VHH binders against q84jc2. Designs and how they scored, part 258

Target 1, 232 residues: q84jc2
Amino acid sequence: MSKMRNLVEEKFLEFYESWVIQLELYLHQLLIAHNNNTMSETELRHLISKLTTHHKAYYTAKWAAIREDVLAFFGSVWLNPLENACSWLTGWKPSMVFRMVDRLRKSRVVLVEAQVKKLEELRVKTKFDEQKIEREMERYQVAMADRKMVELARLGCHVGGESVMVVEAAVRGLSMGLEKMVKAADCVRLKTLKGILDILTPPQCVEFLAAAATFQVQLRRWGNRRHYVTHS
Short names: E, the ipSAE of ESMFold2; O, the ipSAE of OpenDDE; V2, 0.75 times the mean of E and O plus 0.25 times the DockQ between their complexes.

## First folded at step 15 (VHH)

Design pf1 (framework vhh_8fcz_2; at its last fold request DockQ between E and O 0.93; V2 from the best seeds 0.87)
Fold by ESMFold2, look of step 15:
Structure pf1 (fold): chain B 232 residues (1-232), chain A 125 residues (1-125)
Amino acid sequence: as target 1 above (232 residues)
Amino acid sequence: QVQLVESGGGLVQPGGSLRLSCAASGFTFSNYFMNWVRQPPGKGLEWVSGITSDSSYTTYADSVEGRFTIIRDNDKKMVYLQMTSLKTEDTAVYYCARSPDEVQAIWEEGYFDVEGQGTQVTVSS
């Protein structure tokens, strides 16, 4: 239905569907490379480059879209309810990616001490940046409740057309702040992803990217058809 | 046609502060990720700091984090580098630089296509 989506949502839904399909194709290649050891280091680096280019393209498209309508990315029409429930500021939570890194450390492919030290430094930096964004978001929400929410309530209750204009201005102000917070969160995501891939060897990068893509694809598939299983 | 003009360099004692300025012209400044890079005496160019087009995110080299602050003013088409707790190792020519793609600039430090002529910063007793 036309009431369902605006132009930004329509365009990004089409982009995202295509993007996820291509991610699934790359996942197949990652799983082959991870399981078979048939690829040279050069071939692994090319596959990794395809994945990183694919992820960068997502953010390029997203940043163009949030400039026009950041609110579309909160409760997105292109994500199922499970995917939306797992979102932190319109995407994966940066600090949680290190759970996948922890799985790499449990494998028989041993991370050397220098890698472990660099990964821990990156984890601390990522968490610090994440928490800074969370504090900024909390301060922004409090400021809106203390000033604009009260003004919205007063004007919305007493004056028709003028109240609508004040409400629209308040929503625009919130949207501008949210746009910056979403971009900041995405920058932390990009820095964290790049940082992990720079520390890992090419086979380790393939393992990490395969795990990340598997999780994303599984979340989408199961969220689309998940149901509660009854046990007798 | 694209111009970046740095200023504000000078001689400063260790522990001192200095603010560098960069005036931009000839392009739509508010669309671009902006950087500071520096060239210490006898060394190659090293990236110092960067800022997104809307100031949503700033990033710093480990050697300057906590001491330097990058700021931009899109109305004035200016980028600044506020330097504090300066060390002799900070002695360099400082350049303002433009990145052609913001996502790539966040992804890879030192990604830029245009730089200015530089301003000398000397930190010595």
Scores: ipSAE 0.810, ipTM 0.917, lowest interface PAE 0.6, mean pLDDT 85
Fold by OpenDDE, fold request of step 20:
Structure pf1 (fold): chain B 232 residues (1-232), chain A 125 residues (1-125)
Amino acid sequence: as target 1 above (232 residues)
Amino acid sequence: QVQLVESGGGLVQPGGSLRLSCAASGFTFSNYFMNWVRQPPGKGLEWVSGITSDSSYTTYADSVEGRFTIIRDNDKKMVYLQMTSLKTEDTAVYYCARSPDEVQAIWEEGYFDVEGQGTQVTVSS
């Protein structure tokens, strides 16, 4: 039986599909800019601003949605299994973007010593924040297995109305915690992204954003192909 | 009417501590990202710290990281700034400021408007 999508899932799916289409358009522009050395700094900054605005719009929509049903994002019906497998707290792992930065270093992009130093500092901070969030997530996850819940599990699923109330309360508690953790993770994502962009020059930003967007789009494509093969 | 009333400032020696308070009214406090900002003598406004509406995330300027702590109480409609290890450079008028867009507030540290009268913090030996 196919999973029945709830309203939050349906709405966000629609949003995300549109958002991805726009991302692909921006990716195209980024690639053009990357290959066009004649674009002015002003033009590059404008392109960067459009893309960052696009990303901010995603989190605005996401945060509104998680207030309604954060658990929807742990299923993420708008993502294929490969995308989901690569997700950390319902999104990209903040520390992962430094791999994209490393790509810049390997693509003849010259980062000055000051940039390298700042990037390293940011990386350390990002990892620290990730770990902090992970520890808190663990607390919420473990707390789900409290005395009452364990007892209910032992008794089975045919226990009655009081049992339902206990489960609902537990789920609410978990959901509240998860919402905070997801939001915190997103804040780390935003801070990390902004931090990187503040360190890089406009041309470097364009290359970085192109790399990140490319990876995101390709991951989706690769995952879709695999999923299709599995069901074909 | 939106009101933000800061308090808790005063004169303190270097290395000392202060706790600032901000009482909010006239808006749905729990929906806003809250900030502390400061204006040193003869200088412009400087962002100090921010906290999400649900306290899920806190952030600090590099100059105060590890020394200041921002917390909020949505039931009381209060935001606090615990300041420790104060330095002479921390001397300023401190303001509580709200941000209507949390995403933008996280992205841009300067995304706020000053609406209160502020509280004077003076760090001097």
Scores: ipSAE 0.901, ipTM 0.953, lowest interface PAE 0.5, mean pLDDT 93
ESMFold2 (binder alone), look of step 15: mean pLDDT 82; pTM 0.845
OpenDDE, look of step 15: ipSAE 0.883; ipTM 0.950
ESMFold2, fold request of step 20: ipSAE 0.782, 0.794, 0.773; ipTM 0.902, 0.906, 0.907
ESMFold2 (binder alone), fold request of step 20: mean pLDDT 82, 82, 82; pTM 0.844, 0.848, 0.845
OpenDDE, fold request of step 20: ipSAE 0.896, 0.899; ipTM 0.952, 0.953
OpenDDE, second read of step 21: ipSAE 0.888; ipTM 0.950

Design pf2 (framework vhh_8fcz_2; at its last fold request DockQ between E and O 0.87; V2 from the best seeds 0.86)
Fold by ESMFold2, fold request of step 20:
Structure pf2 (fold): chain B 232 residues (1-232), chain A 125 residues (1-125)
Amino acid sequence: as target 1 above (232 residues)
Amino acid sequence: QVQLVESGGGLVQPGGSLRLSCAASGFTFSNYFMNWVRQPPGKGLEWVSGITSDSSFTTYADSVEGRFTIIRDNDKKMVYLQMTSLKTEDTAVYYCARSPDEVQAVWEEGYFDVEGQGTQVTVSS
């Protein structure tokens, strides 16, 4: 059978492919701004605003889609296997973004003592929020295993209206719990990104956004090259 | 018409506790990010806390983190602010507020379009 996607997956695949193309165009603008040092502070802030608006638009579309089908975001059809393997709760892991900041700091970005202090405070807060989500996920998984496994074991090989209702309730409960966890993780991602951009100066923000977009684009390109060619 | 009605304010000693309530009507409450904001005497508005439409994420101003807890009940269309370890600087009129866009509300503290009439909290020896 062809066409393995439901409507949510088809719609989001179209959105995401367009979104990534636009991200690549913004990356080009970021690299020009970084390499040529030709832009005023006002122009840099405008470019940064384009990037933050673009990222917020991604989450707006995502949150609409997860309301309908959160499972589409686990093993997403719009991502290659490498991209999916790098995902933590359907996206980048918030605490890992500080590795990118650390790399920039060691090579090309000079940070003042006040910025370093604020970044460390943000790192701690981000990790705390991540750990809270991971603890909630563990509690949810235990509760789901206890409740749903008993229900499913009782229903075993029987088929009927009561069995269908219990299975549907179990699937609905799993989906709702995952929706909350994905949204919580996205909120930490949004707060972490905003926090970093608030601490950095506009030129530093351009370098950070360029590095982040480069990583995302390269991960996609590398993963796509693993797709084997076939001949007719 | 969107309506937010706060209650539960009062006089409390430092170190004490208080629970504020906000009753919402006139909109689809379960679709909106909700906030508490406050106005200390003679000062401007200060954002206090926010909660996503499904309670998946809560966020707090640094000055209240660890002491205040925001809670919502979508069935009752209520938002609560549980306050503990109250300090004299917590004295303010507290307002319940709705954010028109949830992603933007998470991104930017104090992003809201409608607030209620407020409830007075006074922390004094």
Scores: ipSAE 0.803, ipTM 0.911, lowest interface PAE 0.6, mean pLDDT 86
Fold by OpenDDE, fold request of step 20:
Structure pf2 (fold): chain B 232 residues (1-232), chain A 125 residues (1-125)
Amino acid sequence: as target 1 above (232 residues)
Amino acid sequence: QVQLVESGGGLVQPGGSLRLSCAASGFTFSNYFMNWVRQPPGKGLEWVSGITSDSSFTTYADSVEGRFTIIRDNDKKMVYLQMTSLKTEDTAVYYCARSPDEVQAVWEEGYFDVEGQGTQVTVSS
């Protein structure tokens, strides 16, 4: 039987599809801005603000959704297999965005020494935060295999009502932990993104955001071509 | 009525420790990002620390990182600030402040409203 989507999956799928469409529109604007040297700093800042607002909206929606069903985000029916494979705790790996920054450094963009230093400091901090979250995540994952759960697993599918309750309790416990971990990861994402944008000049921000958005959009396209996925 | 009542301030020598407390009432405490902010003498408000509604994430100003610890108890509707290795520059009135938008609070440090009376912390030799 085909897996039925739950309400959380359906709602977030709809949201995400709309969100991605808007992201593509912003990407177009970013690319125009990047190729237009006549745009004022004020205009660039306005564009950056629109993008950041868009990203914040995503996390607002996500955090509401994970409160209801965090496990939905570990399946992520709104993503193709390639996107899912590249996900870290239900989103982009925070340290990955520094690859985008590196792209800036290798392009026509000149980062001053002070920027380079600050970016490195941020990178180190980001890595530390990622590792901390990973350790905590591991704790929850390992805890799932406690004595009772292992015993229930041994008994197989012929479990009584009490056993079902034990499993459900275990899953709830795990879910609560997962929600915290996902939220923590998102906080690191937000802080990392904000940190980068605070270090970069408006033109550099536009280029960075364009690169990030391009990668996200292209990853989705590549994944869709490799693995046919019907979302709606 | 929203109430935030800070306590635990006092006079302490440099290198000393204090624990601030904030008692919250009049709103759904567990839904809010909570902050500690401070106002040094003759200066404006400065963000010090923040904690997500579920304690999943804590963040600190660079000036207090490694010295201060923010903790919350949603059952008691309390937020705490453990301060260690206090410096003279930590002298300020400290306020507990809630953020109306948690995502925004994580995004920017200045997203809060001061609603309490604050508690005086004085670090002096």
Scores: ipSAE 0.896, ipTM 0.948, lowest interface PAE 0.4, mean pLDDT 93
ESMFold2, look of step 15: ipSAE 0.800; ipTM 0.914
ESMFold2 (binder alone), look of step 15: mean pLDDT 82; pTM 0.842
OpenDDE, look of step 15: ipSAE 0.856; ipTM 0.932
ESMFold2, fold request of step 20: ipSAE 0.753, 0.735; ipTM 0.889, 0.881
ESMFold2 (binder alone), fold request of step 20: mean pLDDT 82, 82, 81; pTM 0.841, 0.842, 0.837
OpenDDE, fold request of step 20: ipSAE 0.895, 0.896; ipTM 0.950, 0.950

Design pf3 (framework vhh_8fcz_2; at its last look DockQ between E and O 0.90; V2 from the best seeds 0.77)
Fold by OpenDDE, look of step 15:
Structure pf3 (fold): chain B 232 residues (1-232), chain A 125 residues (1-125)
Amino acid sequence: as target 1 above (232 residues)
Amino acid sequence: QVQLVESGGGLVQPGGSLRLSCAASGFTFSNYFMNWVRQPPGKGLEWVSGITSDSSFTTYADSVEGRFTIIRDNDKKMVYLQMTSLKTEDTAVYYCARSPDEVQALWEEGYFDVEGQGTQVTVSS
């Protein structure tokens, strides 16, 4: 049964498509900047600022949308199956970006000792925060699987009136819990991204952002080629 | 009218604990990212801690991480700062402050409006 897209899904799909297009434009600029050693620090900082603004805009839109329907972001219809499979709590896993930095270091990015130390500290913090969220998720899953919840669901199916109200209240509570977890994850993403950009020099930031954007765009393209989403 | 009223400050010895409270009114409390900030003697405002509108996430300055805990109660329109293992350098006037943009508040430390009178915290032996 083709899941009918709800209004939230439709609106966010439109937003995301536009957002990705803009990301690709920025990626092009980042690549030019990376290959152009004549760009001033001011120019690089301006480009970085445009990208960070773009990312902040995504989360602003996302948080508005999840307030309306958080469930829409679990199995996001605007993502292909590969993108969804690579998602952790409706987005990229924060600790993943450190692997990206490591790859850059192995290729051409030279970090000074002070930067390496700060990155390690940030990595530890990020992992800690991820684990905290994962523990909360586990707790939530256990709670959902609780017999009481099953009973509530059964009551909702067979009993009208007051029982329906109880079930609705329970569902609302569950949704709220999910919203909190998603938002928490996004907070870790934002803080981690900001942290990395604060540690890196402007040229390094451009390389990092280019790598990140490239990964995102390539993942989407590759997923689209291999996974035909039949919208029936 | 927007009001933020801080309380709970006082004189404590190093290693001591203190709990600050902030009562908010005049705005939709549950929609705002809330912060604690402080102003040490002769210094500018310093961001201390922040909490998302729904308590989904808390964040702290490095100087207070592991020692301070921020919590909020949206029903009561309260924000709290539990301070432990206090140090002399924690001496300051502490303010409760709201952030107009939650995402921006998470991105940039110090994105807040100070509107209260503050509460004095003095850590001295």
Scores: ipSAE 0.682, ipTM 0.859, lowest interface PAE 0.6, mean pLDDT 91
Fold by ESMFold2, look of step 15:
Structure pf3 (fold): chain B 232 residues (1-232), chain A 125 residues (1-125)
Amino acid sequence: as target 1 above (232 residues)
Amino acid sequence: QVQLVESGGGLVQPGGSLRLSCAASGFTFSNYFMNWVRQPPGKGLEWVSGITSDSSFTTYADSVEGRFTIIRDNDKKMVYLQMTSLKTEDTAVYYCARSPDEVQALWEEGYFDVEGQGTQVTVSS
C-alpha cells in the first residue's frame, strides 16, 4: 500500500493545527467584542466576516483533501479521542449546532418571536437533510455489500491482477460514495451556519460564534495532544 | 470558448411540466458548482437552484422547492432543470450559470461568473 494516505493526513494535520490557532485568536477578538458594548455594528460585521471566511476556508481545504483520500478522515489523527467520539461523517452532526443556540437562548440571549420561528424552520430543514443523508448512506452500504459479495463469489479470491482489481474496484466504489456523503454533510453544515447567522443580529452572531469557538478550542485543549506522521 | 447553451423552454399551462437542458463546453465541467437563474419579464435575475460538482448536494429557492429538481450528468456535460406544477409566476428567461467556487456558491446564492443566453419559459392559459 502506498504512503499516500499518510501524506494526506500529514498535510491536513498541518493545516488543521494552523487553523485552530487562528480560530483561538479570533475567539479572543470575539470575547472582547462581546464584553465591549460600545463596539459599532460595522466593527461587529467585519469580525463576523472574518469568522465566516475562516470557516469557509476550513471546508475548502477539507474538500480538497477528501478528494485525495476520504478514508483518511475516518478516525482522524489530528482530532483527539474526544473529538473523534463526537464525529459524524467527519464532523459534528449538522443539527448539533442548534443545541448551542438553545443553550444561549436559555442563558442570556433574547430572541424575538420572528427569529424563533425562523430558527425552528431552519432546524426542521437541517434535520430533514440529515435524515436524507442517513438514508442514502444506508442504501449505499447495502448496495456495496451485495455487489462485493457477488463479485468475490464469482472470482473465488484469486491471487494476482484480477483479484487485486476486484478489491481496488470495491474500495474505489466505497470511497466515491463516502466522498459524496461527507461533502453532502458539509454542505448542510455550511447552509445551516449561514442560515443561523442570517437570522441573528450582529451582537447575537458574536455571542454564537464565541460559544462555538470556545467549544471547539476546549475540545482541542482537553485532548492536549498533537499528532504527527514522522515515520519515514 | 466557455459556453453554456440552454434549451427546452416553451409555452405551458399552469400545472404543467417542462424539462430544461444546459449543454456546457470549453471548461472542466465536473469541477464546477452549477446553477439555474431566471429573469421574469421586466425584473432582475433571481436565483432558482444549484448543484455541487459531484451531485452530492442540491439547493433550491423557497419559491420552487418541491416543484423543481436540478440534475447534472458530468459524462455528458449537461445540467437539467425538471420543472413541475408550474405557475404563472415561473414565467421567465431561464439561464444556466457556473460558479467559480463551490463553498462560496453554497454560502451566497447567485454567486456565478458565467451564464448562457437563456431559454424562455412562459406559463399562461
Scores: ipSAE 0.770, ipTM 0.909, lowest interface PAE 0.8, mean pLDDT 82
ESMFold2 (binder alone), look of step 15: mean pLDDT 82; pTM 0.850

Design pf4 (framework vhh_8fcz_2; at its last look DockQ between E and O 0.90; V2 from the best seeds 0.83)
Fold by ESMFold2, look of step 15:
Structure pf4 (fold): chain B 232 residues (1-232), chain A 125 residues (1-125)
Amino acid sequence: as target 1 above (232 residues)
Amino acid sequence: QVQLVESGGGLVQPGGSLRLSCAASGFTFSNYFMNWVRQPPGKGLEWVSGITSDSSFTTYPDSVEGRFTIIRDNDKKMVYLQMTSLKTEDTAVYYCARSPDEVQAIWEEGYFDVEGQGTQVTVSS
């Protein structure tokens, strides 16, 4: 049922375009805040709150969309069942955001030893949660590889036979499993983001959020030039 | 009318196990993030576990992680808390609670509405 897939995908892409435009505006504010040493801690915390609210809104919209049709989120990103990093459940592998944290340590930003220790503990916890999700994915690996067959079954073949009922049940089972995996991955992303922001000082949070926003804006530009956008 | 009815509390020795149950009615249970929270004697509420509406993700504070397991059954509208390796500091009234917003519940521990009367858990020698 390509028409249903197109409706969910179209609606979410409409939201996403608006969301990224607003993210670009916030990025501009983050860059000003990063270069302006006269902003108060209250002003920085207010800006950080706007960014975290904006990210939560992304996931609220995404979870509503996957509830309608999770397969709409598995476009060309799902190229091969063995391509873990490229197909890490509709977004960045959560632990990869620590590359941005590592760049903070290599820049002019100084992290104290207590922060470094907490960030390492969080990195370990994030990887542990990822590994749990990857073990669950093993049970659904075949389902992800059969995405084309699932979409053909969704075209709504009106045949009352038992074989049609079994195929339709299999499609629902695969979709529900994928929904759970996508939500689990997003939960790890949300908890990891929150954990990083709780450890960093407000100026450090601004630098981290600027790096994250820059990356997401670049993903949109890359996706637009390739006809389809990937999401994080 | 929304109802959350907790049960399964009791007296246990340190190191023991207990399973709490919560029966839900009056709302679309399968749409909500569900929590267990507790109130130790003379203290405020403390969040102890959460589970997404579809059981896709469970979350715990460090104090109970590895010892407590939250489980839900959407067909029966039940949520459970399996507690093991109980300690005297686990003594509290335990409540189940729903969260109004699932994304916010993952983001912010302690984002919930308490509706029930709770069930007493006492861990002592």
Scores: ipSAE 0.734, ipTM 0.886, lowest interface PAE 0.8, mean pLDDT 80
Fold by OpenDDE, look of step 15:
Formats: sequence, C-alpha cells, structure tokens
Structure pf4 (fold): chain B 232 residues (1-232), chain A 125 residues (1-125)
Amino acid sequence: as target 1 above (232 residues)
Amino acid sequence: QVQLVESGGGLVQPGGSLRLSCAASGFTFSNYFMNWVRQPPGKGLEWVSGITSDSSFTTYPDSVEGRFTIIRDNDKKMVYLQMTSLKTEDTAVYYCARSPDEVQAIWEEGYFDVEGQGTQVTVSS
C-alpha cells in the first residue's frame, strides 16, 4: 500500500533530492581537500563555509516546511526506511557526532588538550539539551495518551459539527507541540555542529565534515539498495 | 515603523533579581528570533540571550547561563528577561533585538540589530 503524498511532501522531496546531490559534490571536494596538503587555510575555510551554508539552507527549508505540515517529517517519504529508523526527532541525534569525532581521533586526527576539554564541555551541554527534549517528548506522549485525548478521538467518529471542530483544534495543538520539539532538536543540532567546528582547526573541520557527509551518503545508498532488494 | 521599547531596569544589589520587558511593534513579531543584548560601560555589545519565534528553544552564553531566563509572549508582542543572582559584571544597558533569520541566529551568537533605546541595569552594593 503506497502512501499518498501531500504537497509539502512533494515539494520537500524535490528539495531534498537536489540538496543531497549538492552534498555529494561537496563531499568530493572535501575528500580532495583532505588528500591535498597544498591547500591554504583560506581555501579550507572557504570550503568549510560552503558546507555550513549548505547545512543551514537545509534547516531553513525544513523549518518552513514543518510550519505547514510537521507530520510529513515523521516517516519522511524522501528518506528510505533505514534513514528513518536512524532518525531522532526527524534528524540525526546530536550526541552521535561526538562518537564520530572519537573515531577520527583514533585514526588520524590529533587533538590538543585544550580541544579535548572544550569538546567534553560541548558534549555535556549537548547531552543536557537532548535530555531536556526527551523529557518534553515523554510529557507529550503522556498527554497524548490522556483520557481527554481519547475522548477527543472518539468525538471524531461522530458527524456532529461541534465535535469535528473540537477534534481539529486538538489535532492542531498536537501538531504545534511536535513542531516545537522538532525545531528544538534542530537547534541543538545546529549548536552542536557549530560548536564542533569552532573547536577544530580548518584541516580537522574538513576531515570531520567529510566523515559526516560520507556517513550520510553511505547510509542513504546502503538503505536504498536494501530497500530495492526487498521490494523488487 | 519598527519599535522596540525596553523597560524594567534599575539599581539592584549583588545577588538580587530583576525582570526586564520589551514591547515590540511595527513588524510581525511571531516571525522573528528575539534576543537580549547588553552594553557594559566602555565595552561593546554582548549577546546574553536568544529565543526562537515559537519559544521552542532558548540559548544563553556561559556568562549568564543558569541565572537568566528569556521568555516571550507572541500574543502580547512582548519579550522578557528574568535575571537572578545578579553580579556587578551584569551592569550594562540592556537592549532587546530581533534577528531576521532564525537559523543564522542559532548558528551565530550576535546575529541581531539593535533598534531600541535600552534600559539601564546597575548592580552595586
């Protein structure tokens, strides 16, 4: 059974497909930069700026879209099932990037003590913010399960005009709550990403961004292949 | 015409509390990221708090984290700053300021324009 796509889904799907294509181009540039020790700091900073601008553009588009239909981002049709399964509140979990940094440290990235300290401080802040959002999510879930919500659902089964209005109002309220949680999560993502980039040197930033983009692109490719195999 | 009018400043002792208010008009308030910023004597502008258009997220620098709380009311077109455990270093003229791009405001601290006259906060024993 195929899901009917609404206008928001269609528009964002188109946007995201283009966005991913551009990300892959940037990834290629990042990899070249990483393997080219002749690039100047200015050149590296320029490349980093292009990537950060690209990511900011994604959230700008996303926040515009969620104002119209936040529900479209829960079970995003532009993502494959694997990508969706790995999502936390419609995106990557902020604390995951620290594990990525740890992996880089174990391979070739050498951090000075001051950087390590700052990263730990950032990790603590990020975790705190994640937990705060998770608590809100729990509260939201409890509210959804509340008897009043059940009653509203029951009212929705009736043809009465007043009942319909009440249900619609409740649904709008719930959607607004979801939108706030998603936006909050995105804010933590943005803050975390910026924080990491501020701590790392330009060459380290390039390595980090390359690793992040690689992970994202590979996850998408692998998920697509598996989905195709199971449904072809 | 865009107007931001700050109020609530005054003289307080160290450890005291103060609540600042900002009344906004002349623009679609609910579409903007709002900030509080301050200018200490002889120093430049310092960002002290930010809040998303829908109050989904608040953010603070380390210097005021845990002591200051930003709140907004979109219906009343108001933004507030609750200050607690005030220190002498908090002495400044405080301004509310809007950010036209929420993503950029979250990304970069200090992405704002000051448009009001400010309110004086003096912390002294």
Scores: ipSAE 0.876, ipTM 0.946, lowest interface PAE 0.5, mean pLDDT 92
ESMFold2 (binder alone), look of step 15: mean pLDDT 82; pTM 0.845

